# Ledger of designs, part 1: VH-VL binders against o97563

Every score and structure here is a prediction.

Target 1, 195 residues: o97563
Amino acid sequence: CSCAPAHPQQHVCHSALAIRAKISSEKVVPASTDPADPQKMIRYEIKQIKMFKGFEKVNDIQYIYTPFDSSLCGVKLEANSQKRYLLTGQILSDGKVFVHLCNYIEPWENLSFLQRESLNHHYHLNCGCQITTCYAVPCTISAPNECLWTDWLLERKLYGYQAQHYVCMKHVDGSCSWYQGRLPLRKEFVDIIQP
Unless a header shows other numbers, all headers, positions and changes below count from the first letter of the chain; antibody chains aren't numbered by Kabat.
F, E and O are the ipSAE of ESMFold2-Fast, ESMFold2 and OpenDDE, as the mean of both directions, binder to target and target to binder. V2 is 0.75 times the mean of E and O plus 0.25 times the DockQ between their complexes.
Where letters were taken out, [cut] stands.

## First folded at step 1 (VH-VL)

Design b1 (framework fv_bermekimab)
Fold by ESMFold2-Fast, scan of step 1:
Structure b1 (fold): chain C 195 residues (1-195), chain A 121 residues (1-121), chain B 107 residues (1-107)
Amino acid sequence: as target 1 above (195 residues)
Amino acid sequence: QVQLVESGGGVVQPGRSLRLSCTASGFTFSSYGVHWVRQAPGKGLEWVAAISYDGSNKYYAESVKGRFTISRDNSKNILFLQMDSLRLEDTAVYYCAREGYYDSSGYFDYWGQGTLVTFSS
Amino acid sequence: DIQMTQSPSSVSASVGDRVTITCRASQGISSWLAWYQQKPGKAPKLLIYAASSLQSGVPSRFSGSGSGSDFTLTISSLQPEDFATYYCQQANSFPLTFGGGTKVEHK
């Protein structure tokens, strides 16, 4: 399994849901109702602590599903522990919450203060911004709503300094730029972006 | 200055309804989750209900599920608790509380003064 | 639901005493614990969040410690204004739950 690089903001913007949760238990389940189908999934029972995105679809999430095999991008989560996770994912047509390795899944303790704040106040409000990964120089903005993401170029990391400490934020004129946050200026951004 | 002011408490008959309000000022109300916490006379604190900053995610204590409804009006900076089918066991001072800007959840950094809900007999 | 057991229910103390209050969660809550002070007729006041972080404006004689399931609030040198009831609260998961309270009374 391989994943295209995506900034935490892109994961939140492109996912159907984002939640903070603990994992209560793990169970291997069939991938389909056909008993001849050998494919498996892991069903995790979760304790949902907070929802950051997904309010229009679900409120109380009991289970999340992921492929069994890592080659199919299955995620291994630690059950029956103190560990909290930030989970992003999608909601399947049958109502199942589905997560895989290419989603934004992080132990909560690994998130920076800005990332934690951005889940509440910045990421979803700035989904109109485009984040473009830089792989080589030259790397130049092609649109005014574009922020250039340089962690791969400068640090050869999926999540380097820029991913951990910056949000691509929309300004009054519709342009976007990197914001190195402290307390969110949410009223300004909501007033600018929303009617 | 952050302020939360509860109103709407009073004497009520069992089985009736009552609506509590909490008016917020001094901060961007629409950026914060807000909660109701109650305290029966001479007893400890009991968490009642929570509503997310955008109003779409709601949580309730088991004792009030199906009877109480939390809501908010971000344009007016007001939090509400609609209390239906009131019981004697709902007698308490009701506080509204702001969820602090700490790791995105669950700590109450500012509280209102409380409003008393009690019953005639 | 996570049950918070607070001990003692009351403690008699004198000004200048070191007071320790304990709180036990029925399951692990990491460091997602707050401590509140409540004086008669008034709303609670946040003292400590994230188990050990002192809320701004709170005197340094208050401190919190612990992780997982066992937590303590310590008042290093009790002052006259500290006679009050103290509550712990878990912020790990919904429903949010409080301890039963500890009343710190004049000896």
Scores: ipSAE 0.000, ipTM 0.446, lowest interface PAE 16.1, mean pLDDT 83

Design b10 (framework fv_bermekimab)
Fold by ESMFold2-Fast, scan of step 1:
Structure b10 (fold): chain C 195 residues (1-195), chain A 118 residues (1-118), chain B 107 residues (1-107)
Amino acid sequence: as target 1 above (195 residues)
Amino acid sequence: QVQLVESGGGVVQPGRSLRLSCTASGFTFSDYGVHWVRQAPGKGLEWVAAIWYDGSNKYYAESVKGRFTISRDNSKNILFLQMDSLRLEDTAVYYCATDLGEYYFDYWGQGTLVTFSS
Amino acid sequence: DIQMTQSPSSVSASVGDRVTITCRASQDISSWLAWYQQKPGKAPKLLIYEASNLETGVPSRFSGSGSGSDFTLTISSLQPEDFATYYCQQYDSFPLTFGGGTKVEHK
């Protein structure tokens, strides 16, 4: 199984849902009701903690489904543990939630504070921005709404410092640029200034 | 300067309805989740309900589920709690509170008291 | 539901004392715990979030520690303005739940 590189923001923008959940159990199930179909799936029973995207289609998710085989991009999640996952995925026509290896799936503890905050406030609001991966120099912006993603170029990592600590944010004029640290939404208000 | 101001509390009869409001100022209300937390006289804190920044998801404590409805108007910076089928055990000071994308509360209102007559 | 057990229910202390308050979750909540201070007649005030992070403007005499299911709030040198009731709150999962509170009283 092979996946095209995508920034966490792109994963949230292109997924039907994004949730934080614990995995309660797993069960191997048939991929279809057709007895001649030998394909299997894994059904994970989850405890949904928070939903970041998907409210218009689903409210409470009890199960998620993934292919059994790694060659078909099946995901292996740790069941019956205290581990929390960020899961992105698609909602199938029958209402089932489908997750595979090319979705954004991370242990919650691996996410930076900015990424956690961005899941609530920024990623989906800035889906109008275009994120372009830089593989070599020169790498130049081709449109005002474009942010250049340099983790591959500078760190040879899918998710380096930029993916973990920057958000591609849209300005009032329609242009986009990278923002880091505490986002404008999380401010401390100071009503007194004294030297 | 961040400020949350609750209103709508008062004396009510059991079984009646009451609507609480919380007006927010000093921050971008539409970017934050907001909650109702209550406290019975002389007792501890009890979380009541939550609504996300865009109004798309709502959560309720089991004790109020089916009786209370949380809503918000982001254009007016107002949070609401519609309280139906009120019971004596709903007697409390009701606070509105904000969260910054995690479910802990960085700002609180002054509270509004809901009590019952005979 | 996650039950939060706070101890002690009350503690008698004098200005300058070191005060420790504990909070125990009925299951693993990682570090998803906040501490609040409530003075008589006032709304609660956030002191600590994510178990050990001090909220901006909160005096350094306040500190939090712990992870998993056992947590502690410490006031290293009690000041007159610290006589109040303190609450822990878990935010690992819904419903959100608070501890029963610890009242820090004059000795």
Scores: ipSAE 0.006, ipTM 0.497, lowest interface PAE 9.6, mean pLDDT 84

Design b11 (framework fv_bermekimab)
Fold by ESMFold2-Fast, scan of step 1:
Structure b11 (fold): chain C 195 residues (1-195), chain A 121 residues (1-121), chain B 107 residues (1-107)
Amino acid sequence: as target 1 above (195 residues)
Amino acid sequence: QVQLVESGGGVVQPGRSLRLSCTASGFTFSDYGVHWVRQAPGKGLEWVAAIWYDGSNKYYAESVKGRFTISRDNSKNILFLQMDSLRLEDTAVYYCARSYRTLYYYGMDVWGQGTLVTFSS
Amino acid sequence: DIQMTQSPSSVSASVGDRVTITCRASQDISSWLAWYQQKPGKAPKLLIYEASNLETGVPSRFSGSGSGSDFTLTISSLQPEDFATYYCQQYDSFPLTFGGGTKVEHK
């Protein structure tokens, strides 16, 4: 299994679904009703806590499905725990919610304040922006609605500081630029701002 | 080449604790879920506990729940079973075993030689 | 818990015989069943996984069949090295459970 890099905002914009959920149980199931098909899937029973995207298609999700084998990009999720996940995925033609390793799947506690805020207020409104990954210099915008994603270039990380603390935000004139958001109110930040 | 080696078994008194270890070699330990299976003298196989490849999910047989703790150290290729409040009924050869493909298949293709846990009167 | 009932508990056979061992699950386990061979003083050896798939290196005289709740292990022509105890094991759900074992012994 191999995944193309994608920014969290791109994952939300390109997925049919984005939810916060706990995993209550797991079960291995056949991938199809064809007895000649050896492929398996894992079906997770979820407790949906909140939906960020998908209201037009579904409102109450009981199960999600993922390939059984890691070679087919199957995802392992922790069942019977208090762990909450951000899950993005697709809705298949038969109505099943499908998630795999190349989707944006993160323990909720690993998300920054801005990412949590952006799931509610920013990502869905700014899907008109284009996020382009920079791998080398020079790296310049090719369109006014483009934000350059430099985590790989500067930190050699898929999700570095920029992915965690910036949203590519569309302005009224149609251009896009990185928005850092409002930082959590802490005494040390006040001391830095007001030297 | 591919092998699992158990250690830590011995003679113990009822109510005491014991920690078993299982050292993996010849394969990428962190890719596999692993199990503890025991066998009382002259009896059949009894599954005891399992742990997923990354240590996140743990499962226990009802008879050991609350007394035994399974854990793993992927940096050292070691599986552990911490056995507390030991009872005479825990007398057995303890095997560690690897899931056939991943924990998801739950069948076990590589087994250790076993380590004996017995009780003194 | 899923109870695995294995029968017979023992079978007396001669080299060249066809031996059949059955395993019954207390509920539907689809095809999530493995068969193991164990010789005295040794660890179990995987023979068959997912009800009917032979593990690499296992002789073709061994075969598995069944789905749902009824499963069978067959040895088509018993060889001297096949005298051992055989176990079925379900892995549909936790806790994992083994059958009671079938000892294949000399007549």
Scores: ipSAE 0.000, ipTM 0.434, lowest interface PAE 19.1, mean pLDDT 84

Design b2 (framework fv_bermekimab)
Fold by ESMFold2-Fast, scan of step 1:
Structure b2 (fold): chain C 195 residues (1-195), chain A 117 residues (1-117), chain B 107 residues (1-107)
Amino acid sequence: as target 1 above (195 residues)
Amino acid sequence: QVQLVESGGGVVQPGRSLRLSCTASGFTFSSYGVHWVRQAPGKGLEWVAAISYDGSNKYYAESVKGRFTISRDNSKNILFLQMDSLRLEDTAVYYCARSEDWYFDLWGQGTLVTFSS
Amino acid sequence: DIQMTQSPSSVSASVGDRVTITCRASQGISSWLAWYQQKPGKAPKLLIYAASSLQSGVPSRFSGSGSGSDFTLTISSLQPEDFATYYCQQANSFPLTFGGGTKVEHK
């Protein structure tokens, strides 16, 4: 399984659903009710903490589904733990929530403060902006609503500093630019970042 | 510093309408799903309705479906419950509550809805 | 709907007593159960979530246990401020449902 690089904002914009959830259990299930269908899926029983996107199509989420086989981009999530996940995914025609490796899936504690705020206030409102990955120099804006994503170019990382600390935000005139919502350093964090 | 305050309760006639409000302060209201839970005098707790963080998804107890409408205004930090076709069975203290994992970690003080004879 | 059956409806106890309250779900709810305390004229207060996790600020004399369909709330040594009504709540699926409540009153 291989995935095109996508910024967290693009994942939220292109996914039907974005939630914060805990995983309570897992079970291997048939992919369909057709006895001739050999496909299996993993069904995760979830605890929905917060929905950031997706209420348009789903009223209640008890389970999420992912392919069993890693070659089909199946995801392995830690079940029966206190770990919270940010999950993005699709809603199938039968109402099932489907997640796979090419979705944005992160332990909640790994998200920056800006990313957590952006899930509520920024990402879905700025889906009119175009985020373009820079792989080489030169890399220049081709449209006013474009933000250039440079983590790959500068850090050789899928999710570097820019992905963690910037949102591509649309202005009144229709143009877009990177927004970095800096929070004052809290005193309680000094001992964590200092040796 | 976190608080939910209900208002709008009162004495009403059967078949009439009433709108409850719940004002949030001290936390990012737009980050939470919020619920209405009621309690009839001397009775237990009954979940009534829920609304998602952005107002796009709504859930109702079967007993109120079609009569009650939940809504929110995130710019003003207010949750609403529009109650139409009120019945004597709707007599209760109505609490608004914030949830995480569908557990209610913050409650308002409640507002009483009752009926004249 | 998942029905929550709570027992006993009331219990008479003295300060220092061990109090146990039981909650039974009509179907399996894993660990998706909470316990609340309610004093007369006041809103409920969350005590325990995820069946056994103590909410921040809640005294350690409160504990929860159980999984699947049978759950218990235990107060190891009852204090004067613990005389109240206690409710369990399943958080597995909509509609969310509460137990009928257990009143802990003076002997």
Scores: ipSAE 0.000, ipTM 0.449, lowest interface PAE 17.6, mean pLDDT 84

Design b3 (framework fv_bermekimab)
Fold by ESMFold2-Fast, scan of step 1:
Structure b3 (fold): chain C 195 residues (1-195), chain A 123 residues (1-123), chain B 107 residues (1-107)
Amino acid sequence: as target 1 above (195 residues)
Amino acid sequence: QVQLVESGGGVVQPGRSLRLSCTASGFTFSSYGVHWVRQAPGKGLEWVAAISYDGSNKYYAESVKGRFTISRDNSKNILFLQMDSLRLEDTAVYYCARGGDYVWGSYEYFDYWGQGTLVTFSS
Amino acid sequence: DIQMTQSPSSVSASVGDRVTITCRASQGISSWLAWYQQKPGKAPKLLIYAASSLQSGVPSRFSGSGSGSDFTLTISSLQPEDFATYYCQQANSFPLTFGGGTKVEHK
């Protein structure tokens, strides 16, 4: 399967939900009730720890669904472990939460301090900023609300230093630029960033 | 629960002063920019003033510039609006509203509002 | 200052109707737009931010679209609790400005 590259901020902005969860179990299930359809899905039972986005559509998420085959962008998650994941995904018309390889899926411990803060306070408020991936030079701003994402160009990585340590944030004049700052934390924020 | 409670409204004479307060609870007040928004009876919403999380940046609508002063006390979780040289056109319900996280510049959407306090004038 | 023009000023509708409200900015504001709902005697409630992002706890029948200078709020199937006044607000630059409001009234 192939995925269009997207910054973590874009994943959160364009997904129907973003949660932190542990995976309790897995089960292979049929994709449809049609006996002629050989397609399978994996259903993961989750322990939802925190929801960052999705409250308007779901309250409690017990299961998430992903394609069985990697060629169909199925994702493999480690079940029956203490590993905690950041999961982004979509909510299907029947209420099922659907997650696939092209969503933003990361072990929580792999997230930077800024990414953890941005999940709570920054990404959702800055979805009006435009993040443009730079693949070659020249790469120039085409709009004031645009941030140029150069991890592929400079580091040959999908998620390099810029994706991990900067957020595309709005200024007072309506323009956007990359921000690397830190926030003084209160107890409630410490509980969120320390899984 | 996030809660904002305005107080200090009342009946005033033109040219006098009035101080509004907004007490915040249920969130880390010192991490958020906060706003005053007013609504004249039977009319629409008008943004009045904003203050950053630490009080270092303040913004005012042109109609109140030089007459109103916004301030905050983060140790007490209180937002203030000092209104001097009051005019009949300042008649309105005044709401305090939480902006986004001001530390990073996200402060232009009002996700929580108080119930409002009425400022009106005698003949 | 950025002027926000909202239309219509009022609309008469019945439960189950699709209601569309538009908002036009006097200059480009990208996606820096929010929509609020206000019921008589109550404070406004945030429905949509960043033009199309649904606020937590808001029913999915509400949706926002648009970018640049033209924006739309849609209520796909009006419910009894949706009769209210709706406001758009630009978040591009100070001073922040609101549209004039649209009253959604019973037919």
Scores: ipSAE 0.000, ipTM 0.460, lowest interface PAE 16.9, mean pLDDT 83

Design b4 (framework fv_bermekimab)
Fold by ESMFold2-Fast, scan of step 1:
Structure b4 (fold): chain C 195 residues (1-195), chain A 121 residues (1-121), chain B 107 residues (1-107)
Amino acid sequence: as target 1 above (195 residues)
Amino acid sequence: QVQLVESGGGVVQPGRSLRLSCTASGFTFSSYGVHWVRQAPGKGLEWVAAISYDGSNKYYAESVKGRFTISRDNSKNILFLQMDSLRLEDTAVYYCARTYEDFGTYYMDVWGQGTLVTFSS
Amino acid sequence: DIQMTQSPSSVSASVGDRVTITCRASQGISSWLAWYQQKPGKAPKLLIYAASSLQSGVPSRFSGSGSGSDFTLTISSLQPEDFATYYCQQANSFPLTFGGGTKVEHK
């Protein structure tokens, strides 16, 4: 299984739902109602703690589904523990909530406080911004609503300091820039966009 | 082990100001949002104000907006409530409380013992 | 503002009784509701969060249910230490609001 890199903000913006939940149990179930279909899924029973996105479609989620095999991007979640997860996902044509390895799925304790705050107050308001991954220099803005994502370039990480501590925020004039609350941008981000 | 302790309450005159403090110990104060909740004698709980973990966001009940100011000093592990233009209706025990797990959940898992604010007239 | 209405305002019960307290929100709040216990002269204690999740260290005789606008706290077999006032609180939006409280008293 291979996933295209996506910033946490992009995951929230492109997912049908985003929730915080505990996993109560797991069960292997058939992937379809056809008895001849050998494909399996794992159904996790969840304890929904809070919903950040999805109110228009669902308000209380009892189960989530993921492929059984890791080669099909199946996700393994820890059941019957106090571990809390941030889960993003899609709603299938039959109404099932579907999550897989390429969604944003993180233990809640691994999220920065800006990310936790942004799930409530920032990400969903700024989905009009475009986040572009920088792999090499020069890396320059091609549109005013674009924020350059440099974690790969500077830290060789999918989720580095920028992903954890910045939101690509839209201004009243339609332009976007990185926001870290009251703190200024890191110097290396500025240097990359103004080489 | 995890503890919040309020102080600064007392007998005041209407129209005066009073500053309440809440000192945190046993946990990383700078990682949690915190609330002020009050309770008038013989009455129920009333949420007053909240401040995010880094102090960047502040929220107030309509009854105190413009008169009360919430602030925090993360270097000293102290939460403050500056109460200006005090009214008889502000008579209550004031509790500070920690936001459950983080600011985003808005549940209050750890509470102080409270500090009483009352009036001599 | 979201108004939280609790019923009853008081209930008389004996040790071993099943006690049920209800809380109604003036608008939908999904599952963003907590229940607190307050004993005379003491600070409140969190019992239930997210409508039905039991806080660690809270006895299993306490349970919560409901979603949307109607919520219930149940004490399956009342113990001597459970005589207290109980409050619901919505966590959907600021300002946060509490219910008026339900006092569980000795018969």
Scores: ipSAE 0.000, ipTM 0.479, lowest interface PAE 12.7, mean pLDDT 84

Design b5 (framework fv_bermekimab)
Fold by ESMFold2-Fast, scan of step 1:
Structure b5 (fold): chain C 195 residues (1-195), chain A 121 residues (1-121), chain B 107 residues (1-107)
Amino acid sequence: as target 1 above (195 residues)
Amino acid sequence: QVQLVESGGGVVQPGRSLRLSCTASGFTFSSYGVHWVRQAPGKGLEWVAAISYDGSNKYYAESVKGRFTISRDNSKNILFLQMDSLRLEDTAVYYCAKEGTYFEDSAFDYWGQGTLVTFSS
Amino acid sequence: DIQMTQSPSSVSASVGDRVTITCRASQGISSWLAWYQQKPGKAPKLLIYAASSLQSGVPSRFSGSGSGSDFTLTISSLQPEDFATYYCQQANSFPLTFGGGTKVEHK
């Protein structure tokens, strides 16, 4: 399976829910109620929920579902451990919470302070901004509400320093720029290092 | 052992200033947000101020905004509260409190013993 | 600001009793509520976070429940060391706010 790159802010903005949870158990279950369908899913029982997004759609989440096969983007989570995960995902038409490899799934301990802060307020409030991945130079703003994401260009990483320490934040004039919890960044990284 | 130790409290006159300190040990201080919470004699708990792990974000209760300044020194594991223009209403035991492993829920897993700020008649 | 209303302000109980304390938020706070115990002359101690999660080292007789705006702390069988004042605290948004406290006193 292959995933389009998405910034953590985009994952939160485009997911139906974002939660922090521990995994208490796992079970292989049928993918559908059709007995002829051979496809399976893994159902994870979750404990210790903090919900960052999804309050209006679900009361409590007991289970999350992921494809059984890794080739179908199934995700493997550690059950019966103290490991905490940030999980983003979708709510299916039957109410099941669905997660897969292309969602933002990260050990909680690996998240920066700004990412943890941003899950409560900044990501949600700034979903009107557009984050565009830079793959080559030149890379310039094409719209005023656009923030340029340069982790791949500068670090060859999906989640580098910029993803970990910046939020694309909307200003009163409708434009967006990177914010690192101090001052809004008026210039993009590529504008500073490539004059 | 996680410890938070407050100091700097005392008897002051209204309109004067005090600086409180909280020295942390037993955990990676630079990885956690820390808060000041106060309690007037015989009264309940009142949140006063917070500072993020790197010092970049600061939050204040409306009653102290413009008069109190929170800061931290991560190289020395010390939290500060600069208290200016003190009022009789600021009489309280001041606690420093550490955010739990869950920064996002702002629960305080460890507290100091408190330092008393009071006023002469 | 989110106002936290805690009730009762005091309760008289005996060892072995079931004690229930309630906390109501003026607006929805999801599950972002903590409970603390404070003994005279001491700093508060965290009992429950995220409304229902028991802090490590806290006896299982303490439990929390609720979501949205209404929350409850329950002590299933009161012990001598449980006579104290209890506070709820919303952790949803700044400024953080505490309930007024509930004093659990012996009869």
Scores: ipSAE 0.005, ipTM 0.468, lowest interface PAE 11.2, mean pLDDT 84

Design b6 (framework fv_bermekimab)
Fold by ESMFold2-Fast, scan of step 1:
Structure b6 (fold): chain C 195 residues (1-195), chain A 120 residues (1-120), chain B 107 residues (1-107)
Amino acid sequence: as target 1 above (195 residues)
Amino acid sequence: QVQLVESGGGVVQPGRSLRLSCTASGFTFSSYGVHWVRQAPGKGLEWVAAISYDGSNKYYAESVKGRFTISRDNSKNILFLQMDSLRLEDTAVYYCARHKGYSSGWLDYWGQGTLVTFSS
Amino acid sequence: DIQMTQSPSSVSASVGDRVTITCRASQGISSWLAWYQQKPGKAPKLLIYAASSLQSGVPSRFSGSGSGSDFTLTISSLQPEDFATYYCQQANSFPLTFGGGTKVEHK
């Protein structure tokens, strides 16, 4: 299984739902009602703690579904524990919540303060901004609503410091720029690394 | 593989000059700020200087201001530290390190270090 | 300049022990703290940045916590390769400053 790189903000903007939940149990279920079809799914029973996105379609979610095999992008979640997860996903036509490896899925404890704050206050309001991944220099803005994502360039990993501590925010004039939350930018360090 | 290799250290006499080099490979050198950090024998780490990715901004510890000059050559992937008016207190292993972070200064990859000592 | 005070200066421990090292900044530095490991004759290695973020390739037995002025590095179950000197570093402002170091040595 392979996934296109996407910033946490893009995951929230692209997903039909985003929630914080604990996993109560797991069960292997058939993918269809046809007994000749060997395809299986895992159904996780969840305890929904909070919903960040999806209120207009569903309010309380009892189950989420994911492919059985990791080669089909199935996710493995720890059941029967107090571990909390951030889950993003889609709502299928029959109302089932579908989650896979290419969704934004993280133990809640791994999220930064700004990411937790942004799930409530920033990500969903700024989906009009475009986040563009920088792989090499030069990397320059192509449109005023664009924020350049430099984690791969600077840290050679998908979710680096910028993904954890910045939000691409839209201004009144329609332009976008990075926002670091309540911690102000320190110009001397920005001057060191600006491409 | 990300690699930083320091060179140019040696035995010097007080008041003399020495130039250290740090050669980078395995990453796009021109995209990163870089730092010099030193460590006196048996002592802790002391930050010395930093230079921006394009060489336009430079920062120095107060103890070396006016005596040391940091520079870089992005076409050759080399970082330099020109050390003038050397003093006994400059005795240390000098490390170069790559800058990590957007609004903060973490040092994610370090060279092996080069030793600068004095004859007394 | 921001002064960084580490304690203890040394700790004697055995394999399997939980080791805790603390670092105090002379002023508030938010989450702008890193932890480094240095083995004798070797260069330092970044373990943790932004107070609690584990650097890629670093074992999960290392963890960092704290904010403001008080910070802690914890090694949950000491391994033979963990005997080393550990340094904290503030990244709030220039000049960058390091703690005095904590040597984790054999009991």
Scores: ipSAE 0.005, ipTM 0.457, lowest interface PAE 10.5, mean pLDDT 85

